# Ledger of designs, part 12: VH-VL binders against Glutamine--fructose-6-phosphate aminotransferase [isomerizing] (glmS)

Target 1, 141 residues: Glutamine--fructose-6-phosphate aminotransferase [isomerizing] (glmS), of Sulfurisphaera tokodaii (f9vpa4r286to426)
Amino acid sequence: VIEEIKNAERVIVIGAGTSYHAGLYFSIELNRLGINSLPVIASEYYNVRSKKGDLVFAISQSGETIDVLQGIRMMRNSGAKIISLTNVIESAIARESDYKIYMRAGPEIGVAATKTFTTQLASILFILSVLKKENLKKMEK

## First folded at step 5 (VH-VL)

Design s42 (framework fv_zimberelimab)
Fold by ESMFold2-Fast, scan of step 5:
Structure s42 (fold): chain C 141 residues (1-141), chain A 128 residues (1-128), chain B 110 residues (1-110)
Amino acid sequence: as target 1 above (141 residues)
Amino acid sequence: QLQLQESGPGLVKPSETLTLTCTVSGGSISSSSYYWVWIRQPPGKGLEWIGSISYSGSTYYNPSLKSRVTVSVDTSKNQFSLKLNSVAATDTALYYCARGTYIVYGDLVTYRSAFDIWGQGTLVTVSS
Amino acid sequence: QSALTQPASVSGSPGQSITISCTGTSSDVGSYNLVSWYQQHPGKAPELMIYEVSNRPSGVSDRFSGSKSGNTASLTISGLQAEDEADYYCSSYTSISTWVFGGGTKLTVL
């Protein structure tokens, strides 16, 4: 999964509601790492023109969000690869993804200040930590 | 330099409650940057994590010990403590206290990371 | 719950390199980059040697390095010295927010 993210010509991050905001954060951080990324609100998926070389990172807590599901189907049909981040094993979105990440396996979070966060944000931060660590390792080589 | 020191009875009888205290010196137990940990080691055997407590009082326990264990902090004394109920001979071990660190991602989230400073350990024998 | 598997013993000669493995599951080592290694000399408390898979605390020799592949983490000690003779324990965070340790590996420097 990490290699797919690094090798993509563009990472399209799609989500609805709070998942879109988690995706927006992910997209911004990917761009800071030199990975071309576009955040997409799921209800506006039809405005996105995807192609081979694109990777879609789809975020949906239920794995059943209809706009996200329709978006990934359209973009997959245009040649993009699909990664999903969901809470529900074998949900519709997970079943139709090339790669699946389940938030159930994610680490629990200790917070120095009392703030509530989604499991999606926790999973995204973990993925970003792996990407940053791999970049440091390659620079040291 | 921050140091941790365990204290408590060296001998407890089966079915009684074991109480151990860890005294923190050279640093503050009130820091939100750290959490506090109990680990044990039966003679000649490996390490077993017992439980942890954050500055705010949030506790995490080893599932195998959860029904018998309580960890608490006393910020006024710069100490944290372990209570282990209904002890048996299998609870005979060196008991260590330790400081836990966090890894921070952005300004938002911390994960519990590692145990960077350990006390010297105190031997507790459970015997009649 | 000694969920992590380590070899009971390893040995090497001064100047050589050795590697100690620590094998868990997808619910601990395989899912989290929160693996630590501790060195314990006889009669002493454990000391942190590696944290978060591959990071060294200040003061720990660069002869010690850590890595991970799949469900297995590894500690490598290069340029073995007599003082490296000790027990080594790996530890990992788990999917239920607990910590597990490996069974420990006795390193003998011959």
Scores: ipSAE 0.000, ipTM 0.521, lowest interface PAE 14.2, mean pLDDT 82

Design s43 (from zi10 with heavy chain G100D T101R F102V R108P S109E A110Y D112Q I113H; framework fv_zimberelimab)
Fold by ESMFold2-Fast, scan of step 5:
Structure s43 (fold): chain C 141 residues (1-141), chain A 124 residues (1-124), chain B 110 residues (1-110)
Amino acid sequence: as target 1 above (141 residues)
Amino acid sequence: QLQLQESGPGLVKPSETLTLTCTVSGGSISSSSYYWVWIRQPPGKGLEWIGSISYSGSTYYNPSLKSRVTVSVDTSKNQFSLKLNSVAATDTALYYCARDRVYGDLYPEYFQHWGQGTLVTVSS
Amino acid sequence: QSALTQPASVSGSPGQSITISCTGTSSDVGSYNLVSWYQQHPGKAPELMIYEVSNRPSGVSDRFSGSKSGNTASLTISGLQAEDEADYYCSSYTSISTWVFGGGTKLTVL
């Protein structure tokens, strides 16, 4: 999954609500690492032109968000590869993705809405930490 | 207005497969972020969630029934269905179909629209 | 895997208030603000009265209110009326992405 992100011509990060804001942070950090990235609010997916060489990173805790599903289908049809970040194994978004990342299960204490944002950020920070470590190795060699 | 209607056999023999269908009218099964749900109620007892399916085919099942249950959706007919294998007398119940709303990226939330229910008796 | 705990019955007089409790665990009621309450009259399908702990659907009287503290959710009915006599069920989302119902409470008005 890291190799797909590193080698993409452009990483399109799509999500709705709090998932969009987590994705916006991810997209900004990817650009800082030299990876061309575009954040997309799911409801506006139809404004995006995707092509072969693009990688779509779809964030949806439920894995069932309709605008995210329609967005990944449209972009897949244009030649893009799809990575999903979801909390639910075998969800619709996960099943229609080329690569699947499941959010790490943490303590079950807390409010559902706050858990959504926190677990998405934790997963994104982990991915970024691996990418940053790879970037440092490349510079050192 | 959205309406849900259950249909299927009123009597099923032990060890056979029960098949029920829910017909959706006044709304599209694929038009919004909803789950389509089966819930049952044995005579004189409480409600038991059986399973849910999204318009895209993702399923969630009650663990106690998972080995015997299959829920499917047919968007072309605006219907979803329940198959329950190897039925026993304890499966005698009113079977309801319902719609569950999803808000944004959050979990499924509540059962707002219900069918009127269909009684299924498991007996020889 | 297990049902939420509700009292089997509750009674009250017209004009009074009653409260029905729904007790779960930290893996359902305690963790999620996804508690719903349903009213069922004899021979009828259940009707949604409260969702997301305390929200009322359009058309439901403000005499019905919901709350939650720890692992226990509560439905309160004020100004009891004869037509409130029914079975009431609570429901909650769980940490394994399933739904669980309470055993049900029969409300008798006088």
Scores: ipSAE 0.006, ipTM 0.559, lowest interface PAE 10.1, mean pLDDT 81

Design s44 (from zi10 with heavy chain G100H T101P L106Y Y107L A110W I113P; framework fv_zimberelimab)
Fold by ESMFold2-Fast, scan of step 5:
Structure s44 (fold): chain C 141 residues (1-141), chain A 124 residues (1-124), chain B 110 residues (1-110)
Amino acid sequence: as target 1 above (141 residues)
Amino acid sequence: QLQLQESGPGLVKPSETLTLTCTVSGGSISSSSYYWVWIRQPPGKGLEWIGSISYSGSTYYNPSLKSRVTVSVDTSKNQFSLKLNSVAATDTALYYCARHPFYGDYLRSWFDPWGQGTLVTVSS
Amino acid sequence: QSALTQPASVSGSPGQSITISCTGTSSDVGSYNLVSWYQQHPGKAPELMIYEVSNRPSGVSDRFSGSKSGNTASLTISGLQAEDEADYYCSSYTSISTWVFGGGTKLTVL
């Protein structure tokens, strides 16, 4: 999954509500690492034109967010690869993704957005930490 | 207020395809916030979820029925339909249509409203 | 066959409180706060009584309450009335994106 992120021509990070804000942070940090990234509000997926070489990173706690699901379907049809970050095994978004990452924390349905954001951010921070360590190793060679 | 109404044949022969339609009134089926649902109840028994569909065509099916079931939506008629292939006597049931919500990235799941139900008997 | 276990029947007298249990697994009731309860009178469609474990729709009496502990959800009806006599069903979302129902509980008001 790390190699897919490193080698993508562009990483499109799509999410709704709290997931979008976690994705926005992820995109900012990816750009700081030299990885071209675009954050997308799921409801506005129609404004995005994807192509082969793009990687879509879809964030959805439930794995069932309709706008995210429709967005990844549209982008897969354009040749993009899909990575999902969800909390539900075999959810619709997970099933339609090429690569699947599951959140460690248990599901929190009907609770405050702040807690969901923090939990999603923990997964993103772990991915970023691996990417940063790879960069450091290359510099030390 | 939003209402759902089932329609279709009351009697279907074994091995045939059952087709039921749910008509939505008092509101639009073209909403990204909802899935439209089929649930059945054999006489004197409990409830069984059959499948759900969004207005854009995304589907979820009960694994035990997936090989025989298709749900479709017709936004021009404000309707959604169930097709159940190769019916047998065990498919005799009251068939209900219903709705459940999905909002943003927070899963919300409850069935409301429900149609009144339509009895389908599978018999030769 | 139902995935969620409910007692087949429960009974009480007017004014009493009764509780109906709904037991699943860590892959449904234990993992999600997406338990709903339905009341069904003979010849009628099910009616939503409780959603998301403990929330009541507008118009449902506050005598009805829901809770969850581990893999078991519970519906409690206080101040039992004759009109409460009905079948009650629980349902839950599952980790494989499906919905399951309990076998139903017949409530008799004596």
Scores: ipSAE 0.019, ipTM 0.614, lowest interface PAE 6.3, mean pLDDT 84

Design s45 (from zi10 with heavy chain G100L T101S F102Y L106I S109G A110Y I113Y; framework fv_zimberelimab)
Fold by ESMFold2-Fast, scan of step 5:
Structure s45 (fold): chain C 141 residues (1-141), chain A 124 residues (1-124), chain B 110 residues (1-110)
Amino acid sequence: as target 1 above (141 residues)
Amino acid sequence: QLQLQESGPGLVKPSETLTLTCTVSGGSISSSSYYWVWIRQPPGKGLEWIGSISYSGSTYYNPSLKSRVTVSVDTSKNQFSLKLNSVAATDTALYYCARLSYYGDIYRGYFDYWGQGTLVTVSS
Amino acid sequence: QSALTQPASVSGSPGQSITISCTGTSSDVGSYNLVSWYQQHPGKAPELMIYEVSNRPSGVSDRFSGSKSGNTASLTISGLQAEDEADYYCSSYTSISTWVFGGGTKLTVL
């Protein structure tokens, strides 16, 4: 999954509500690492032109967010590869993604939005830490 | 006190276009957390989802009605509307507008506020 | 025919428990935890009773509970009361990003 992120021509990060804000942070940090990234609020997916070479990073805790699901379908039809970050194994978004990352943090039944954002941010920070470590290794060699 | 209220004609002739409007009060229609929805119920029968629209204009339609239905939103008037073309007697129903909560990514997908419903009869 | 299958009617006596089933397929109830239940009294709009399989909105009695096993979701009403007499509808999200309803169940309190 790290290699797909590093090799993408552009990483489109799509999410709704608090997932969009987690994705916005991720997109900003990817750009700081020299990886071209565009954050997209899920409800505006139809304004995005995607193509072969693009990678979509879809964030949805439930894996059932309607606008995210429609967005990834549209972008996959345009040639993009899809990575999902979800909390539910075999959810709709996870099943329709080329690569799947699952958050492993306790039961999420009726959880407040604050906890959802925190656990999504933890997963993003882990991915960023791996990307930064690889960047540092290249500088040392 | 969020309230939804349907309005439109009570009688439409076969082959004409049915137009209904839902007025939202006590809250704003301009929110990424919600879709605005039309659901109908023929007399003595069950509920049928017609379509949904976001404040930004993203639409989802019941496939059986997609060729005849258009939903639109007017955020300046805090309203959304349904147009159903080429109506027939089988389109006679009580029409409800409703709010679909899908609040970001927190396991949500349900109709939490409903209008009172407006009866539409299709007859010559 | 309705997309989701519910029994046409169910009856019970005051104080009893009753269960209403809602059966779909792996493309709706079986795949998504987006099942909701609505109560409709004669002449009134439907009211949300249960959402996301088992959650209750504020103001709904804890006598109402929801569950799901495989392709079947269930609404259970305990301590049955006369005011519970109504039509009950289930709803589910589908694999093609649509919403479907069950045919409805008329609950009679004897």
Scores: ipSAE 0.032, ipTM 0.651, lowest interface PAE 5.6, mean pLDDT 85

Design s46 (from zi10 with heavy chain T101G Y103P G104Y D105G L106D Y107L R108Y A110P I113Y; framework fv_zimberelimab)
Fold by ESMFold2-Fast, scan of step 5:
Structure s46 (fold): chain C 141 residues (1-141), chain A 124 residues (1-124), chain B 110 residues (1-110)
Amino acid sequence: as target 1 above (141 residues)
Amino acid sequence: QLQLQESGPGLVKPSETLTLTCTVSGGSISSSSYYWVWIRQPPGKGLEWIGSISYSGSTYYNPSLKSRVTVSVDTSKNQFSLKLNSVAATDTALYYCARGGFPYGDLYSPFDYWGQGTLVTVSS
Amino acid sequence: QSALTQPASVSGSPGQSITISCTGTSSDVGSYNLVSWYQQHPGKAPELMIYEVSNRPSGVSDRFSGSKSGNTASLTISGLQAEDEADYYCSSYTSISTWVFGGGTKLTVL
């Protein structure tokens, strides 16, 4: 999954609601690492022109968010590869993704909405930490 | 403002097909933010999810009913329908239509609007 | 057997607090923050009381609260009132993209 992100011409990060905000953070951090990234509000997916070389990083807690599902279908049909970050095994979004990352909720740390964002952010931070380490190794070797 | 109303036969014979329709008013069924849902409740028993459909026609079914159930949507009429084949006495229930989606943003949401329910009796 | 386990009944007196449990597995309640609670009065459709474990829809009394620990979700009703007498159902999304419900709990206000 890391190599797909590193080798993408552009990483389109799509999500709705709180997942969009987690995705926006991810997209900003990817750009800081020199990886071209575009955050997309799921409801606006039809405004995105995707192509071969694009990688879509789809964030959906339930794996059933309609606009995210429609977005990945459209972009996959345009030649993009799909990575999903979801919490539900066998969800529609997960099943239709080339690569699947599952987040897991730990003990409760507050209200459900706060916990959901924190879980998504933890997964994103882990991915970013691996990308930063890979970037360092490339510079030194 | 948003209202859902079930309609269909109150009595169906064993082995026949049950067809129910839900009419949505005060809101558009064409919204990409929602799923449209069928739930049933046998008399004196609990709730059972039957299936859900998106406005674009993507369907999700209860595995226990999957071989007998079809849900469809007609955006031009602002309606969605349930077809349940080969009914038996155990299919006697109050049938509800409901909406899932929008209020919860990123998540596939619970059922926030329900119809009043329609009783379907399976009897000869 | 119901997919989610609830007590068949619970009772309380006006002004008291009661709690209804909803126990599932790691493939539903334990894995997802998609637990909802519905209130059903006799002859009426269910009404959403709690969603995403602990969130309350606009118009629902703050006497209703939800929580979750491991595979068990709970609905707590404080300041119990006669109008709270109803059946309560929990539901959860599952690892196979389905919805399951508890068997329901009849709340009696004595």
Scores: ipSAE 0.013, ipTM 0.607, lowest interface PAE 7.4, mean pLDDT 82

Design s48 (framework fv_concizumab)
Fold by ESMFold2-Fast, scan of step 5:
Structure s48 (fold): chain C 141 residues (1-141), chain A 123 residues (1-123), chain B 112 residues (1-112)
Amino acid sequence: as target 1 above (141 residues)
Amino acid sequence: EVQLVESGGGLVKPGGSLRLSCAASGFTFSSYSMSWVRQTPEKRLEWVATISYSGSYIYFPDSVQGRFTISRDNAKNSLYLQMNSLRAEDTAVYYCARGTFYGDLYRSAFDIWGQGTTVTVSS
Amino acid sequence: DIVMTQTPLSLSVTPGQPASISCKSSQSLLHSDGKTYLNWYLQKPGQSPQLLIYEVSNRFSGVPDRFSGSGSGTDFTLKISRVEAEDVGVYYCMQGIHLPWTFGGGTKVEIK
């Protein structure tokens, strides 16, 4: 999964609602690591032109968010590879993805109202930590 | 045998409520999105509601938004349509249908339909 | 909303003769995924609608070869190469690309 992210010409991060905000954070951090990234609100997927060399990182708590599902189908048809981050094993979005990541439990920050966002951030932070570690290791070797 | 069986239709006054049920058998209900499609007395077909296979995502046309609620019980292989604030223009035969948008098999159509249940809204 | 217009409103066909039904959409049904989401349904007298063709030209399970769908963009056709008595009913086209999903007004097919 990590190598796919590192080697992508562009990482399109698509999500809706709270998942979009988690994706926006991910895109910002990817750009800081030198990885070209575009955050996309799922409802606006029609406006995105994807191509071979693109990687789509789809965030959907349920794995069934329709705009996310339609977005990944469109982008896959245009030649992009799909990675999904979901909470439901073998959900529609996960099944249509080339790579699947299931959300990992993280510490609760504040009250229950932030639980979904916190879980998504925990998974994203883990991915970012591996990317940063890999980047430093490659620079030395 | 794949089948859908509707129930709950009847005569109701404007402003009233009805709850429709659909019993599914012969397929893995939890793997498919489910919908309600109605047919008016003039024989026009109108999509009414769709629910994703998990029940987490729900879609309605503007004509019923806020008045109708769709739900499902995957353990019981059942689909429901709660209809509130009924109007004369809601008079129709209501069909339970499998799909769209979209089950595991990437179908873009309502591929299996029930026999329908009649709802008449009249004063 | 996408408006679906069917022609003719009705037609009477001699058994064994071909029939053709047209469906026009108010905007393109071509999705950016390369698929065109246009479906055809048949409702026989006293029965529920049944799927005939999905995504322009794919026959649903059990649908006879005499049924064929074609078209692109906004203009679609359903053809029956040899109409049989059992083909009597109302045919509906439907677009599945944009919510709300919409149906054509129907074309009634009768035997002479």
Scores: ipSAE 0.000, ipTM 0.513, lowest interface PAE 16.2, mean pLDDT 82

Design s50 (framework fv_ontamalimab)
Fold by ESMFold2-Fast, scan of step 5:
Structure s50 (fold): chain C 141 residues (1-141), chain A 123 residues (1-123), chain B 112 residues (1-112)
Amino acid sequence: as target 1 above (141 residues)
Amino acid sequence: QVQLVQSGAEVKKPGASVKVSCKASGYTFTSYGINWVRQAPGQGLEWMGWISAYSGNTNYAQKVQGRVTMTADTSTSTAYMDLRSLRSDDTAVYYCARGTFYGDLYRSAFDIWGQGTTVTVSS
Amino acid sequence: DIVMTQTPLSLSVTPGQPASISCKSSQSLLHSDGKTYLYWYLQKPGQPPQLLIYEVSNRFSGVPDRFSGSGSGTDFTLKISRVEAEDVGIYYCMQSIQLPWTFGQGTKVEIK
């Protein structure tokens, strides 16, 4: 998953609501690492033009968010590779992704939005930590 | 013509199991989820669970967790609800209902309903 | 579980007069995606429920404009501007923000 992110010509990060905000943070940090990244609110997927060389990082807690699902279908059909971050194994979004990252979030209970953002942010921070560690090793080659 | 057609009424003894079918037509079956809702005589609506016709992922209400299995057969566009270890308080009309494409499939409104299947559990 | 409470549980309306049904949730139904996952259904005698309103205020296809939904957070209202004979039945609100999906107890609407 890390190598796909590092080698992408552009990383499109798509999500809705809190997933979008987690994705926005991820996109900003990727750009700081020299990785070209575009955050996309899922409801506006139809305004995005993707192509071969693009990597789509799709964030959806349920893995069934219709705008995210339609967005990845459109972008996949344009030649992009898809990575999903979801907490539901074999959900629609996960099933249509080339690479899958699963969060260990249980059934939605209580304040789902706050819980989801925290879990997604933790996953993103872990990915970023690996990417930053890789950069440090490259500098010491 | 979008519709969901359910199997016929069932009468069961306590401890038995029942399997209700819900056949979809007039739409792309795998683009929607199927919810199961029951209604005991003279009572309100109770959600039983949900299945994605696309992924096969399910989520069951805690009250029936461990006794229910929901499946979907994409080749026949048919969803099934299998409820085991039946009790008298499982006597109800069982409905299947399509989850709409409005918003998140997992949280969609129920726009098309089956006609209902009466399940009576009596000794 | 999110508890959905409807008031009144029954009401009898003179034909052509308005009717109002309240639905209160024990927790906010607003999702981080900006949508509020509240729905209204009508169950006519001997029939399955039918969708009237989705996401608080949107009328489902074929639903007459005399039906309107409003509200936010935890407080929601379904209004019928002029009740007709075909509107008789039991009205249910439902939330789908948190599993399990839950319904209100139902409000029976009858014509005087």
Scores: ipSAE 0.000, ipTM 0.556, lowest interface PAE 11.1, mean pLDDT 83

Design s7 (from zi10 with heavy chain Y103W L106I; framework fv_zimberelimab)
Fold by ESMFold2-Fast, scan of step 5:
Structure s7 (fold): chain C 141 residues (1-141), chain A 124 residues (1-124), chain B 110 residues (1-110)
Amino acid sequence: as target 1 above (141 residues)
Amino acid sequence: QLQLQESGPGLVKPSETLTLTCTVSGGSISSSSYYWVWIRQPPGKGLEWIGSISYSGSTYYNPSLKSRVTVSVDTSKNQFSLKLNSVAATDTALYYCARGTFWGDIYRSAFDIWGQGTLVTVSS
Amino acid sequence: QSALTQPASVSGSPGQSITISCTGTSSDVGSYNLVSWYQQHPGKAPELMIYEVSNRPSGVSDRFSGSKSGNTASLTISGLQAEDEADYYCSSYTSISTWVFGGGTKLTVL
């Protein structure tokens, strides 16, 4: 999923509530790395014009957030690829995503559902750490 | 106010399929705030979660029952149903339907409204 | 046999406080703040008393309180009354996105 993020024309990060705030942080950091990113509050998904070349990064702890689900469906129909970050295996959002990342603390244990923001940030920080290492190596060559 | 009512056969023979239906009244089964749950209780014993279906149609099953259980929803009738295949005497229980809640992006462990329960006896 | 361990029975006298424990593992109670408690009177469906460890639905007496420490959740009933006599079940979300119940505790008000 790192290559998909690096090669996207634009990364649309969509979420609701605390997931939106985690996504906002992710979007800001992606832009700092030179990756064009747009944070979207899920309830306002209908204001977004997506197209082929766009990558949607959908954050939903439950994997069932209606506005996120409707948003990814709309954007997929416009040609975008979908990556999901969820805590629930085989949830609606996960099933309808091209790539799936599950929020897991440790090898087999899921994350506390009521600690959504902290666990989403941990996942995002890991993704960012890989992207930053890639960026640093590119500059060294 | 929202109410749930179970219906189905009181007696099923071993190896047959048990089918139960839960009718939702006073609210919509399509509401994105909720998911719909089946729970059972053998006479004199404790509660066992069977499975759930979200408003979106996503299903979640108890691993011990997953090979035999299917939960489905019929939005036109405002109902959801349980099918349990290959029943045995150990499937004799009171079967409850219940409502679970979502709060936006938060998944909640709250079964806040329950049906009265329907007794199913598995006997030849 | 139940995934979560509860004492089979507890007893108390009117006016006393009583606590019911619910012990799981790091894959359920220990990792998730999604613990609920249900009260069941004979011949009746269970009723939600506590959700998300310590929250009360509207209409539930503040004599009922919930807490959690490590892998153990607790339901405390203060000022015991005769009508509190019932079976009590805990429930928790799990690491595989399922729900489990405790074996139940029969509360007798002496």
Scores: ipSAE 0.121, ipTM 0.726, lowest interface PAE 4.7, mean pLDDT 86

